# Ledger of designs, part 248: VHH binders against p49116

Target 1, 238 residues: p49116
Amino acid sequence: EGPLLSDTHVTFKLTMPSPMPEYLNVHYICESASRLLFLSMHWARSIPAFQALGQDCNTSLVRACWNELFTLGLAQCAQVMSLSTILAAIVNHLQNSIQEDKLSGDRIKQVMEHIWKLQEFCNSMAKLDIDGYEYAYLKAIVLFSPDHPGLTSTSQIEKFQEKAQMELQDYVQKTYSEDTYRLARILVRLPALRLMSSNITEELFFTGLIGNVSIDSIIPYILKMETAEYNGQITGAS
Key: E = the ipSAE of ESMFold2; O = the ipSAE of OpenDDE; V2 = 0.75 times the mean of E and O plus 0.25 times the DockQ between their complexes.

## First folded at step 17 (VHH)

Design hc1 (framework vhh_7n9e_1; at its last look DockQ between E and O 0.71; V2 from the best seeds 0.00; counts 0 for: pae E 2.03 > 2)
Fold by OpenDDE, look of step 17:
Structure hc1 (fold): chain B 238 residues (1-238), chain A 119 residues (1-119)
Amino acid sequence: as target 1 above (238 residues)
Amino acid sequence: DVQLVESGGGLVQAGGSLRLSCAASGFRFEDYGMHWGRQAPGKGREWVSGISWDSSYTAYASSVKGRFTISRDNAKNTLYLQMNNLKPEDTALYYCATESYSYGPEDYWGQGTQVTVSS
């Protein structure tokens, strides 16, 4: 059997909306996030093993892990996205919402903590200097998680996850032979992803802190979209 | 065990200033965001301000925006709240809190420090 991932799966190039506005408004943030989400799902679609699971199982997997994939994407594309600036803008918008008494104190706290978790996670990944291959394998490990409820073909999913883990191990051993514990350091970051609320992520990046967006509901459509079609929609919305 | 100890409260006249401190122990302070809350007599707990683990982000309740400043010294494991232009409505028990996700579903907070603002 061939490898789970190929060099083609290492490429993860996000194209940002152009031009960047002087003031990062909610629209720009949402568009940027949408592009990243699409890219992440498109990436998943490009994996033969993913395709082999069938449409229903694929949809279920992505529904279960989209927030984790998205977050890994944020980390990977942090520079291109100017993530720090985006997060600052989000915080600013949050402050405005606070002033308008649109959020409860508890909700404010939750949202702030989520932002800080995202920042910390992305910073931690940057400090580890995670490369494109490592990101690809980490995303695969996250994608092929058999422990989500309601999944079919869990045995096959588990096999794919194991394969991803083994390929990552081999890559790290080969590429970073002098860093004996690199693999461990990388893998221990994954649990942080599951501590992040998908609901809050939706609100922050897709609705502008306040709103009603269900990524769960749109995932099947995104998975069926072609890149050109999606880009056209985004361009039309700008 | 997580411990938070607030201090710096007291009686102050309207228009006055106070600086609250929260000494943290029992966890890696520098890894977590922190918050100030308060509870006025007969009222529920109210969020006042929050600060990220690295102080890069701050936020304030509408009622205190422009008057209060949250800060932290990670080297000293201490959270601060500078309160300026205090008003009688700021009278409350002030407490600091950690992120709830770190150690369970519940927030950790200290005993609080009483702030009383007279007219």
Scores: ipSAE 0.085, ipTM 0.570, lowest interface PAE 1.7, mean pLDDT 88
Fold by ESMFold2, look of step 17:
Formats: structure tokens, C-alpha cells, sequence
Structure hc1 (fold): chain B 238 residues (1-238), chain A 119 residues (1-119)
């Protein structure tokens, strides 16, 4: 029935808020992260296989994997985002929270280790020079994960994931034929994504989001947006 | 066989300084973040400071910020804690620990080095 992804699903261009403030505050970080989140959701929604699963299944899949998609997006866009600068600003804000006694010692360790794991993941992806096609297939593998509890249509989801894996394999073998181990090196990075906490990602990147509503709670709204409204959120227009 | 061995503790007068070392072996030290913790007599463990694998990100407990400095030398597989302007409440057993991973080095803790601060 044809390929899971086409070349139109490879394009993934993030634009940053303008103008960039002299010092990165939580509002700039949250706006930047929000644009990436909406870009990632738009990407997922544009996939015909995803559309075919129906709205309830779509919501369940995205709720289960949004943090992994977001993390892959951070790695893919790390340079245009100046992610290292954003993470340094986040660590400074964390230290301020520590001085105000807002976090327990256990929580501080968890948050610091999450920041470290995120930076390490992004560095490892950059070292491999992962290209846009590879990122698209990795995002598809993560999106169509049948292993999450509570999913319906798991047989169909599994078939889509296998198709994403096969298309990644074919692409890597064709494009990087001289590098026998590239596919294996790429795939061993995926377990790190499952260790990333959505709760901590919300704390680090979305502290300026209005209300105490979690990303999980707004997923159905994001998936139902009209295209024009969606494009406004990606560019930051309100 | 992961091992963490602390040293550099001792008795010091209030206002003095000590430098603690943590020698690491049995894993790729340069791939993991590290923490210092401490435990005063009769109290639970307290997180003191953390440092990323490449030293780019550090953080400190409020009680030690500005007085303690965490650092590392990846070529020597060694973690350090420079402790300045020591106070009696800094008296504790100080230990180093690795970051947590589900498929890397486990959360290993050293046996600790005693720091005693007198007036």
C-alpha cells in the first residue's frame, strides 16, 4: 500500500521567537518549546497511517509518546534552538528554585539527571549526524509504539511500526551503504527516550504555560485544531 | 565492579577549607554525571551538589552554595569537592555517587570520608 512516510514528512523546520531577548527567561523558553511541540503534533497528524487509526487511538498514541517526540525534536533542532544555551538558562532557574527551598533533594537529583540525559542524548545524535530522513523514521517508530498500556488497534499499530523500521533500514542501507553498523548505532539510542520523564519535561520547558494543565490534558485539543490555527501556534502568532 | 573511594576528610577548624576527592573505577567515568551527598550523625542523607559528565552543568544545595565547588578530572577518573568557609553544621560523612541509569552503572555510593568541623 505504499510507503509509510513521503518526502513531505521529512521537512521539519522550527522558527524561533523574534526578537531574541538579551537574557533567556522562562517565557522565551516556553514559547520556543511550545512551537516545537505544535510542530511535532502537526507532523504526526499529517501521516496517513496515523489518520487512519481514528481520533481516540490518535489521542492515546500521542499521550503515550509526546515526550519522546518532543525529545527527538529537541535533538533534531538543537542547533537552531541554541539548545545548550536554553539548558544553561534552565539550570540557572533550577538553582534559584533550590535557593527558595522549592524542591526536595531527591527531586533535585531527578531533575539534574534528566537535564544531563537530555544533553547527552542530543550530543550522541549530533555525533552520529542523524539526517532528516532518519529523524522522520525514528519519530514514526516512537509514535507507532504498540507496547503502551491501554491502546486499541495494537495489531495495526505494530504493523505501522514494523513498516517504519523497515523503511529506516532500507534508507540507511541505501544512503550509508559503507557504514555497516549505522542502523544498529541509531537504534540503540531509542531506549534513552523511554527514560525521559514527561513530568520533568513539563517542569523544564513549559513552566510558563497558562494554568496547571498538563500537556497530556491538552493533546485532544491540539490534534483537532484547524490548519490555520495550528500554523499560528507554530509561528507564535496569537 | 564499580568502585568509588572518597578521601580528603579530616578535622578542621570553623572557617577552614578541605578538598575531598572521589576516585572512580570499574566504569566509564567520563560518560556519567556525579553527585556529592552527606550524612550528619542521626540524620538522613542530604544531597550536596551535582555535576554533569562534561562539567557544563552544576548545582548546589542552598546550605553550601557559594562555599563549595564541585569539579571533576575525567582524565584521572576523579571527582572533587572544594569546601571553603566550613561551619560546624557541615560536619558529616561525605560520599560520592553516580547518576542513575537503568542499563549503565547502578547508583553506587562510596563508603564516605568523615569531615569534622570544630570551633
Amino acid sequence: as target 1 above (238 residues)
Amino acid sequence: DVQLVESGGGLVQAGGSLRLSCAASGFRFEDYGMHWGRQAPGKGREWVSGISWDSSYTAYASSVKGRFTISRDNAKNTLYLQMNNLKPEDTALYYCATESYSYGPEDYWGQGTQVTVSS
Scores: ipSAE 0.533, ipTM 0.821, lowest interface PAE 2.0, mean pLDDT 87
ESMFold2 (binder alone), look of step 17: mean pLDDT 84; pTM 0.852

Design jk4 (framework vhh_brivekimig_d4; at its last look DockQ between E and O 0.64; V2 from the best seeds 0.00; counts 0 for: pae E 3.6 > 2)
Fold by ESMFold2, look of step 17:
Structure jk4 (fold): chain B 238 residues (1-238), chain A 120 residues (1-120)
Amino acid sequence: as target 1 above (238 residues)
Amino acid sequence: EVQLVESGGGVVQPGGSLRLSCAASGFTFDNYAMSWVRQAPGKGPEWVSTISWRGGTTLYADSVKGRFTISRDNSKNTLYLQMNSLRPEDTALYYCTRHPYSFPFKGDYSSQGTLVTVSS
């Protein structure tokens, strides 16, 4: 039984569609979000412990936590993605929808509360200066959550989560030895992820899904796709 | 000019089979993922199936899984949908779409559609 994660799992490099348009459009936002989601799910797929759980369990885990992984990815890649600019554009669009009376008051409140919570989460992670190792372990803790209903192999999942927690603790103690409370401050950020709405995340970042498709429905497609196939389409589409 | 031209629609009895084709021109076909979408009278568009640009990965709506097979022949610039065990609920206008994105987002170009009617 080796470490849960290796150095190869720390690298998390998001490549944005190029060039960034002078004004944001739905196509740029959706492709940017798609690249982050693909990167997040293929990161999970690369973990030996994840591979050992089998295809049905893999799909169930990712379905249960994709929004949390995506939100951690947004926080980690906020500068590369120009997330502040994306959120400002969404808020401006929302203001236009209010003036045009196209959204219900309840929906507007839900969306604005979600944006505020997302901004607060990303700001808190930036203030703590969370590093790449810490993000990798936080993602593993979120991925191997045994608390979601409908999962199989929950005892194995729980053991993997405990291992991710131990490895994070060891890393923080060695690297930030003068900051006794750093681990506690990091871990108290995790409950905020469970408050993020998958439905609203889809509305904000994945608005252009065809027909009646949800992210939940495409997860098996993403997990089955070969990395070379995905990378080839991105470079060939440029 | 990007063109997508579908064919193969028609009237078939329940339990029957039909094969749709979508011929592509005006772009490099094997750089794009493709989908089939259907629209029944009085309903909004319903996604049916998606195939990756080289054909290595497919996805199906629950309503058609096990009965429909999406495929492509990149040497012929053609997308296919083999529809087996057809039901009256499959009656719809079927069209193909090209995806500008890595995932099955709304297509940037669509064919005009071919009508499939399943009735006795």
Scores: ipSAE 0.361, ipTM 0.692, lowest interface PAE 3.6, mean pLDDT 86
Fold by OpenDDE, look of step 17:
Structure jk4 (fold): chain B 238 residues (1-238), chain A 120 residues (1-120)
Amino acid sequence: as target 1 above (238 residues)
Amino acid sequence: EVQLVESGGGVVQPGGSLRLSCAASGFTFDNYAMSWVRQAPGKGPEWVSTISWRGGTTLYADSVKGRFTISRDNSKNTLYLQMNSLRPEDTALYYCTRHPYSFPFKGDYSSQGTLVTVSS
């Protein structure tokens, strides 16, 4: 009982690494992406309904939707991140790989198309002028998706998703009463998230992972990480 | 100059224990997260464990969880890895690495490594 999200879940503040290098290297890109990923996962963790599903189910949900959450985060934080600049840098790095004949023509096309889809999605969200509440609800809808394979408690997950959708509807109706079709315009953007490859996203943004670590493998650890400890490392605050 | 020097490796029987140490110098040790990484013959580097700059957060690979314990003494600029219930598959070159950024990024400096051999 009670709302799925509170005002505390609307805040989504990303702190970028400082200083920004003149040349955006792989480390800067990976650090930026990592901070966003951690922020997104800790955001999910802060939702009481998410906590109520239990650790195993929580982990499964995040594993299933981390790419979508991350992409929504990219869109939401595009200005703060200077996402266009980051993507340009990634493309430049890719071009170097092309020149060295490290990638097949098909792979190049696939990766470039993915970058294009990311950019287009973020642009589309910017054009819609999505606010913090709307992003929070969209992330909740994505998070509480019952249609991923292998999930337990699918009935409860579905209920949470419906609650997120209803709260979004109420918010949009209240805040944007003059725009009758805003909700529909927002929701029809969600399918684009599932067209994006998590593998390619990982390759583009997380090439600097240690050892054989994958995003999938570290998700349980991120979810268990103390927020205060993480924040201290990120901001230098102690 | 940044230096990381590991010690404590050797030959041990299955089920045995070892404690690795990594001595850090040339930088402010308590400003950095630290990790242990290992590399078995013919395999790529495998992340083993990470500890935050203050030691408040520890992370483990699934392969070592429950058996290995990472710790640090910032007053001694030393990183530790207690390895219990060792298995033949734990045989590898173990090295410590400094993280200029938070986990899970690659380190910018790594030790040369200490060999751990688990064999009957």
Scores: ipSAE 0.471, ipTM 0.765, lowest interface PAE 1.0, mean pLDDT 91
ESMFold2 (binder alone), look of step 17: mean pLDDT 80; pTM 0.816

Design mn1 (framework vhh_7n9e_1; at its last look DockQ between E and O 0.79; V2 from the best seeds 0.00; counts 0 for: pae E 7.7 > 2)
Fold by OpenDDE, look of step 17:
Structure mn1 (fold): chain B 238 residues (1-238), chain A 119 residues (1-119)
Amino acid sequence: as target 1 above (238 residues)
Amino acid sequence: DVQLVESGGGLVQAGGSLRLSCAASGFTFDDYGMYWGRQAPGKGREWVSGISWSSGYTAYASSVKGRFTISRDNAKNTLYLQMNNLKPEDTALYYCATHTPGSYPEDSWGQGTQVTVSS
């Protein structure tokens, strides 16, 4: 049996909208986020093991973990995205909303805490200097999570997750042989992803573009979309 | 195919220094961590040092910590090992390595470069 991931799955290159505006607007943020989301989902789709699970199971998996995949993508692409600048812009927008008394105190707190958690997570990943290989397998581990409700083929999903974990372990152990805690330091970051609200993520990064449409509802469409169609939409939107 | 070509080895007196280089090709270099290993005569392969993709993280064997420095130039697809205060015990064939992309659990390594430290 071959490896879960190939070299093609290690590569994860996000193309940002061009040109970058002088002031980051909601449209730019949403477009950037959308590109990342598409890239993440198409990445998942490109994995043979993922394909083997079938369309219904695939859709269910992505629906369950899209926020985690997206967040890992944010961390991985933080520099290319200028994520700090994006988040600052989001905060500024939030401040304006606060001044206009459009949000409750509780909601403000929730959103701010979420932004903080995103920042902290991305910073922590940067400090660990996670590489493309490690990110690929972390995403695979997140993707092939059997503990989401309503999944079929959970045994097979678990096997794929285990395979992902084993391959990551092998890589880390060989590359950093005497740092016996490297793997643990990496894996211990994953729980933070589960604490992040998909609803708040959706609101911060996508509401300006998709309106009242949920990410959940568009996932099947994205997974069926051809890469060429995606590229066409990106170029058309620019 | 992954290719790794080591260079920079040679004969040096104890206390001396060498800088090894490893030219990498056949894979996306900056997506992977890299590591150095060595094999002394009559001994098995020994891990020496590892480095993350962007050099933000490094690790060393206890036997070489404080004396060796691993680094990389991603623009040149090259891995380096600066070896200072060399000891006779450091005598070995030094090789650079990475996990073989898409071939779990295989590793890729070069032919190695000989380092000989005289007492």
Scores: ipSAE 0.356, ipTM 0.743, lowest interface PAE 1.2, mean pLDDT 90
Fold by ESMFold2, look of step 17:
Structure mn1 (fold): chain B 238 residues (1-238), chain A 119 residues (1-119)
Amino acid sequence: as target 1 above (238 residues)
Amino acid sequence: DVQLVESGGGLVQAGGSLRLSCAASGFTFDDYGMYWGRQAPGKGREWVSGISWSSGYTAYASSVKGRFTISRDNAKNTLYLQMNNLKPEDTALYYCATHTPGSYPEDSWGQGTQVTVSS
């Protein structure tokens, strides 16, 4: 009953550490990524349909899709965070690691391929000029995916996903009426998210954030955080 | 809370031009697509033109394509419609609109500005 999302769920404003350093470093990249991660988790837990599923289901859903949500966030915020500059800095660090024999050649190929896939995804989203409302529903569609292993309540999750799809369809048809295929062009971008490795995302963006603990292991704690603590993490002001 | 205020309408002879403006407030303008619609007397609302949040994508009804140009200035929270080579069939109340999530499934739209094109 009622819309899946409201205006408060569509707003997705990332604030960057200021000023941007002349030489990007691990601290800047990690702080920027941490702000995006916490913004994404805050977004997910604020959705009434998500809250209705219960805490155990919430944790399972976010564990299954956090990298997809994070990647959508990267695409949505690519310009404000200067993502191309961040990725260029990461590539430069990888080249130094090759010269110092710190990473295997096979791993470097995997990481470089992931960076290219991420760049291609972000470019395709920019070319489509996806707006904030469309991003919100795309994130909802990936969040409420019933197909992930180990989920319970999959019938209810599927109903919420269908509602997100319906509301996205309604929005696109009303706002972009003469662009008959806009919905289809938007939705076909989603399968690329399953090609993104959470392992490599952690390596690229979260070096030193939690040491050797994976993001999916801290998700229950992130989802329980108070709103004031989220705001501190999102802005880095705490 | 959402407010959309159109201006720039008026009486113009066929072949003339008008520029409509829509001042937006009460929502994050930069996050939403916007569109113009029109309503002729005794008829339903007709979609005219739409624009994405960044101006990267625009679309037009076939009846106005090539004559009308939609644009926006996100710094000023303002939507525009440049109307050239106006025809009597363009006579209508023109309104700007957006979809507000709090009002789903209904759009938010302004009071409109009258455009009258004489032959």
Scores: ipSAE 0.054, ipTM 0.564, lowest interface PAE 7.7, mean pLDDT 84
ESMFold2 (binder alone), look of step 17: mean pLDDT 84; pTM 0.840

Design mn2 (framework vhh_7n9e_1; at its last look DockQ between E and O 0.01; V2 from the best seeds 0.00; counts 0 for: pae O 4.8 > 2, placed apart)
Fold by OpenDDE, look of step 17:
Structure mn2 (fold): chain B 238 residues (1-238), chain A 119 residues (1-119)
Amino acid sequence: as target 1 above (238 residues)
Amino acid sequence: DVQLVESGGGLVQAGGSLRLSCAASGFTFDDYGMYWGRQAPGKGREWVSGISWSSGYTAYASSVKGRFTISRDNAKNTLYLQMNNLKPEDTALYYCATHTPGSYPHDSWGQGTQVTVSS
């Protein structure tokens, strides 16, 4: 049994749509988000341990954690995405909706709190200066979470999660030996991901592109998409 | 079309050994990870063992770890499962599987080979 992750899993490069519009529109935001989603899912698919679980289990895992993976991706790619600008644009759009009385007060509160949580999470990760290896392992820990309902092979999933945790620990000890509590500091951020609504994330980042289609429904298709097809989409959209 | 044909099953006494084979065709075998599953009577499908495309990574269910060994020969397009120290609870229909393009929404798997372990 080799390591859960290799150096190839550390690379996580998001290509943004080009050119960036002067004013961020819904299309740009949704396309950017879609690329990140695809990248995240294909990253998961590239993990040998993930491949070994089979498609049904893999699909279930990704369905369960796509929002968390996506959020980690947002944090990791915050600079490349100009996430602060994107979020500001989303807020602005939301404000317009508020003025038009399209949302209930409760819904507005929920959405605004969600955006705040996203911002806070990404800022906290930036403050911690999380590197590519740490992100990879954090994503693996999130991916191989055995505590989601309806999963099969939970024992094996748990083992993969433990392996991810151990490898992360080893990496942090070797790389950041002077910071004894770094591992704890980065792991303690993970619970914040569970507090974020996948429905709200979907609404904010994807509704403009996929309409009423759920991310849940397209995950199996994304996971079966060839890398070449994905790359073709990226190049075609640029 | 993806074809997976399992063989090597049979009746064996507890403590005995079997070696299962899975002949694969209809896809580029060495591009895909493979896994073994099993289904016991009255039970759902259970993941048993998986192997990456290059054999660089293997994994086992807790129930079979230390007893079963998964391997593959990419030159022969064949997946193997060496089963040692078999137990009655290992009795099941064993099948090999992979996820290939076009198998939406499920993995491709064979008809399986029956393994029966007597006490």
Scores: ipSAE 0.023, ipTM 0.275, lowest interface PAE 4.8, mean pLDDT 88
Fold by ESMFold2, look of step 17:
Structure mn2 (fold): chain B 238 residues (1-238), chain A 119 residues (1-119)
Amino acid sequence: as target 1 above (238 residues)
Amino acid sequence: DVQLVESGGGLVQAGGSLRLSCAASGFTFDDYGMYWGRQAPGKGREWVSGISWSSGYTAYASSVKGRFTISRDNAKNTLYLQMNNLKPEDTALYYCATHTPGSYPHDSWGQGTQVTVSS
């Protein structure tokens, strides 16, 4: 009836751990990534349309798309996170691991290719100067994807995705009325998100947080958290 | 809660210049793209120019491209339109606008500032 998202869903403010260390380390990277993950999950669960689908469907959706939401968050927050500096530190670490024979050459190639794809994605979003409204609706399109295996209520999910697409289209066409290509340029970035490996994302950003546990195993607990606990995880004030 | 207040309009001779300002409040200005529209007597609103949140992307209607320049100052929550080489056809009430989820399916825009270009 009303809009899919509210004005509060456009705001997406990430706060970084303080103080920033002189040299980036695994702990700082993992804490920063954890804050982004929890901010992204809090964002998703606060959407009335998401709440209307029920908790089992909510868990299934987020398990299917958490890496895509996280990657959109990385692009949106790339400057405040100093993401290019984080990725450079990871690359240096990986090159040292090759010299010390700690990882197979094939694995390191896979990880480096993932890093390059992530950098390319973030650069393409920066070139388009994607704003908070556009990011919020791109996240909604990704979240309400009906074509993931194992979902229930797929017809309702599809209707929410169509609503997100219509509202994004309306925004772009009103703001840039004679620029007939902006919407298409934005939407063609989305398929790259499905090619991002959740396994490699966990290895790059979550090694210290997760250990031997996948993020999809903890998603039901993240979605059930009270708002005060979310704020603690987002700011690290647990 | 969105408030947009235009200023800087007036009477100008053909070939002259004006700079319009739009003071914005009631929303997080730098989360959104902004645009200018205009309405001539007896006509509907015409989109003039749009600008992205950080000014990295701009677009112009073909009728004003090369003559008008859109800009913004996010520290001051202010949108601008520099209008050069004005023509009588540019005579209109000029509005700044933004689109937020709360305004869907409509935009939020101000009262407008009148620009009149005399021959």
Scores: ipSAE 0.735, ipTM 0.910, lowest interface PAE 1.1, mean pLDDT 88
ESMFold2 (binder alone), look of step 17: mean pLDDT 84; pTM 0.848

Design mn3 (framework vhh_7n9e_1; at its last look DockQ between E and O 0.75; V2 from the best seeds 0.00; counts 0 for: pae E 8.2 > 2)
Fold by ESMFold2, look of step 17:
Structure mn3 (fold): chain B 238 residues (1-238), chain A 119 residues (1-119)
Amino acid sequence: as target 1 above (238 residues)
Amino acid sequence: DVQLVESGGGLVQAGGSLRLSCAASGFTFDDYGMYWGRQAPGKGREWVSGISWSSGYTAYASSVKGRFTISRDNAKNTLYLQMNNLKPEDTALYYCATHTPGTYPEDYWGQGTQVTVSS
């Protein structure tokens, strides 16, 4: 019966691998993306409303929305990640694959369109200067979508999404009182997330994972991973 | 505990300038948008200006647009309001504020700093 999120859910600080290599390579890009994915999953797992839905529902929900959540994370952390530089490096690697006939022409078109859509989404978020509070509630709205097939407790999921929408509305109304349309401008960006292909996201950001790893297949393991274990793996701390 | 402490108010002649400061503590300042409000005697609370967490977006009430500038220094957990070309109708208690999340949201605001603009 308390608030959907607390102050701990507003803070979303990504730490990049160090040092940044002279030329961005597949390993650096994949490590950076993996850190964002783990941060996003840990964020979702820490929400009391998410915990209340139960483990099977949680896994199904994250499998349905991980790409949207990841894309919001990219927009939020675009400066820290130097995302424009990463995307430029990916385009350069893609050009090499064209030269060596490693990708079909139709696939190349799909991938380039996806990169363009991602860049435009991130630019639109930067233009609005979406703050940490707003990002937290946008991620909650995306996470608690009752429309995914195979979900249980859809009535409760819908109630949590309505809570997220109401709390975002109240925040924007108080902080930006005379900008009557800020909330509408923010919410109108969410449909663009549904245009993002999880398959292409995996190709762009996760090709450095060992074997053909589907993000879908590792989500149960990430959700069970303890915070200390996660931090030890990506920071080298013991 | 969240604390917001305003300073920089005072008595000033019409046409003059003041710079208000708001020292914030008890929360992660650079994750929140902030705003200034004011309340004149006999009137309700009036929103004055808001600023996003990175300072990339600012908004102003029509009554102060072009005269007031909101800014923040996230390294110092401080919010500012530069007030130029002050008018007697700007006389009010000025407070900084933030709004927490929740189904039953809480507003945090300071005690305020008095600004009095004489003719």
Scores: ipSAE 0.015, ipTM 0.543, lowest interface PAE 8.2, mean pLDDT 82
Fold by OpenDDE, look of step 17:
Formats: C-alpha cells, structure tokens, sequence
Structure mn3 (fold): chain B 238 residues (1-238), chain A 119 residues (1-119)
C-alpha cells in the first residue's frame, strides 16, 4: 500500500473570521474554534485510510479524539489564531464570572489549570518548531488510536497508527539524522493531550455558540458535511 | 512533480568557503523540513545538515558542526548551505533533499552540486 498521508494532508490552513474585533467576544472565539474543529474533521475525512474504516467507526474515532485533534490544531494554528490573545480573553471572561460568583472555587481551579495546560502545550510545540508534516502525522497518530473504548476494527486502526508512526519516524530520521531524540521529544508531547478535559475545552471554546449542544452530538453532522458547505461557511461567516 | 536543483559547488582550496543553494518546486516548501546530504567518491550517502520549516531548528553532522550553516528562504523556496573552513574530506557531491508523504519510504533529492576541496 501507498503512504498513509499525501501532500494534501500536510497542508492545514485555518481561515479566521474577518475582521478581528477590538474586543474578542464570545462569538468570535466560538466561531474561530468552530472553524478549526471543522478543518480538523475535514482533514480526517480526507484521509483514505480513515474513509476505509466506514462511517460508524469514523464517527466513533472522531468522538474519541476530537479534543486531541482540536488541541493539536490550536498549537499548529496558534499564530494565525492569535491564541494567546484568545486565551487571555477567555480568562478575562472567566474573571467576570468569578466576580459574579457563578463558579465554585474548584471549578475555577480546574478551568485555569486547563488553560495553563493548553498554553504550555502550544508553547512546547512552538519551541520544538514542529512543521506541517510532523503535525499531520501527529494528528494521524492521535486519530488512529485503537485504545479508545467501544471502537470497532481496532486491528485496522492500529495498523494505520503504526503506519503513521513509521512514516513520521522515517521523516525525522532522514531530515535530522544525528538528532536521534527528536522523534522522542515530539512523541512524548502526545500524552499531554490525554490529560486535557474535552468538557472544559468545549466549555471554553464552544459554549457560546452551540449552547447546550455537545460537540459529540454534532460530530456526525460535521463528518457528513460537504466540502463545499464547509468552504461556504468559511467565506460566508465574516 | 517535486524538483530540487542544487548550485554553488566548485573547486576551492582548503580553508576556503562555498555557499550552496537549492531551488525547490513542486511541493509546499514551508510545510517540510529540508536537509543536505553528500556523497564522496566510493562512499555512501552521508547526512550533513537539516533544518525545520521555519528555521527554528537546525541540526548538523558532527563532522561539519561549527563550520557549516544551513538556512532557508521560504519566500524564495530556496535552501542554503554555507560551508566555511572547508577540508579535503568535505569533497563530495552535495545534494538537497526532502521527504514528502508520496515518496515514502524514499527521499527526494536533486542531481547535486560537486564540491571539491584541494589540499
């Protein structure tokens, strides 16, 4: 079989809402996040191996790893998104909620820690100077994770993950031949993704837009969305 | 199609300097890391230096560390190798290379440019 990914899967360009408001409101943040989420899912859909797993398995995989994919997307698109500014805005909104006594102390701590973890993760990825190729394969490794509960075709998923790992390894070894630890440095960042709460991510980035609707519930819809519809949303959502 | 065209090689005396260039086309240059390799007569291919997409990370073979500098201009789709304090053992055909998903497990490299260092 050919490679797991092609050049088309390496490109990952997020288009932000325009114009950027002076004050980053909840709507802007949610729209930006939604675009990233759609892009991430569209990316997954574009992978032949992913398509080969079938609709039910695909949906289950994305449901299991959407937070990780989204977080990798945040890291990859951090500059384009002005992620630091977005996170600062989120913190400011949180502070307002605190002043209004809407959140428990424990919840505040959890949310703040989550934001910190996001920042740290993105900063760490930036420090490593991860390129588009590496991001693509990291996302593939995350996507084709066989260890999530309730998955079908786990053997095939594992094979795809292994293939992703091998192709990434080959790239890193050839590009940075005498840096024998680069691959390890990159891969060791992946566990951090599993420590991040999807619920908190959803609350921070999506609650203002989707209300009580969960990301989990909309994933099947997104995965069935036509590319043209996605593109239309990007161009029309100014 | 991926194309890599190396230039800048030539004959130089020991202790001299050369700057190699590699013009890239046929792929999204700034999505990929790039690397230089070389092949001396009668020897296998040897990795020389690598650079990340944004130039934020560079790596060098121990044999060239401190003497060679890899850089890139993404706007020009060009990879560079500044070679200082050249030694006779640096004599080789130098080639630039990348790994694209479509070429797994093989790399793509150019025809190379000859560097000859005289004693």
Amino acid sequence: as target 1 above (238 residues)
Amino acid sequence: DVQLVESGGGLVQAGGSLRLSCAASGFTFDDYGMYWGRQAPGKGREWVSGISWSSGYTAYASSVKGRFTISRDNAKNTLYLQMNNLKPEDTALYYCATHTPGTYPEDYWGQGTQVTVSS
Scores: ipSAE 0.107, ipTM 0.616, lowest interface PAE 2.1, mean pLDDT 89
ESMFold2 (binder alone), look of step 17: mean pLDDT 82; pTM 0.824

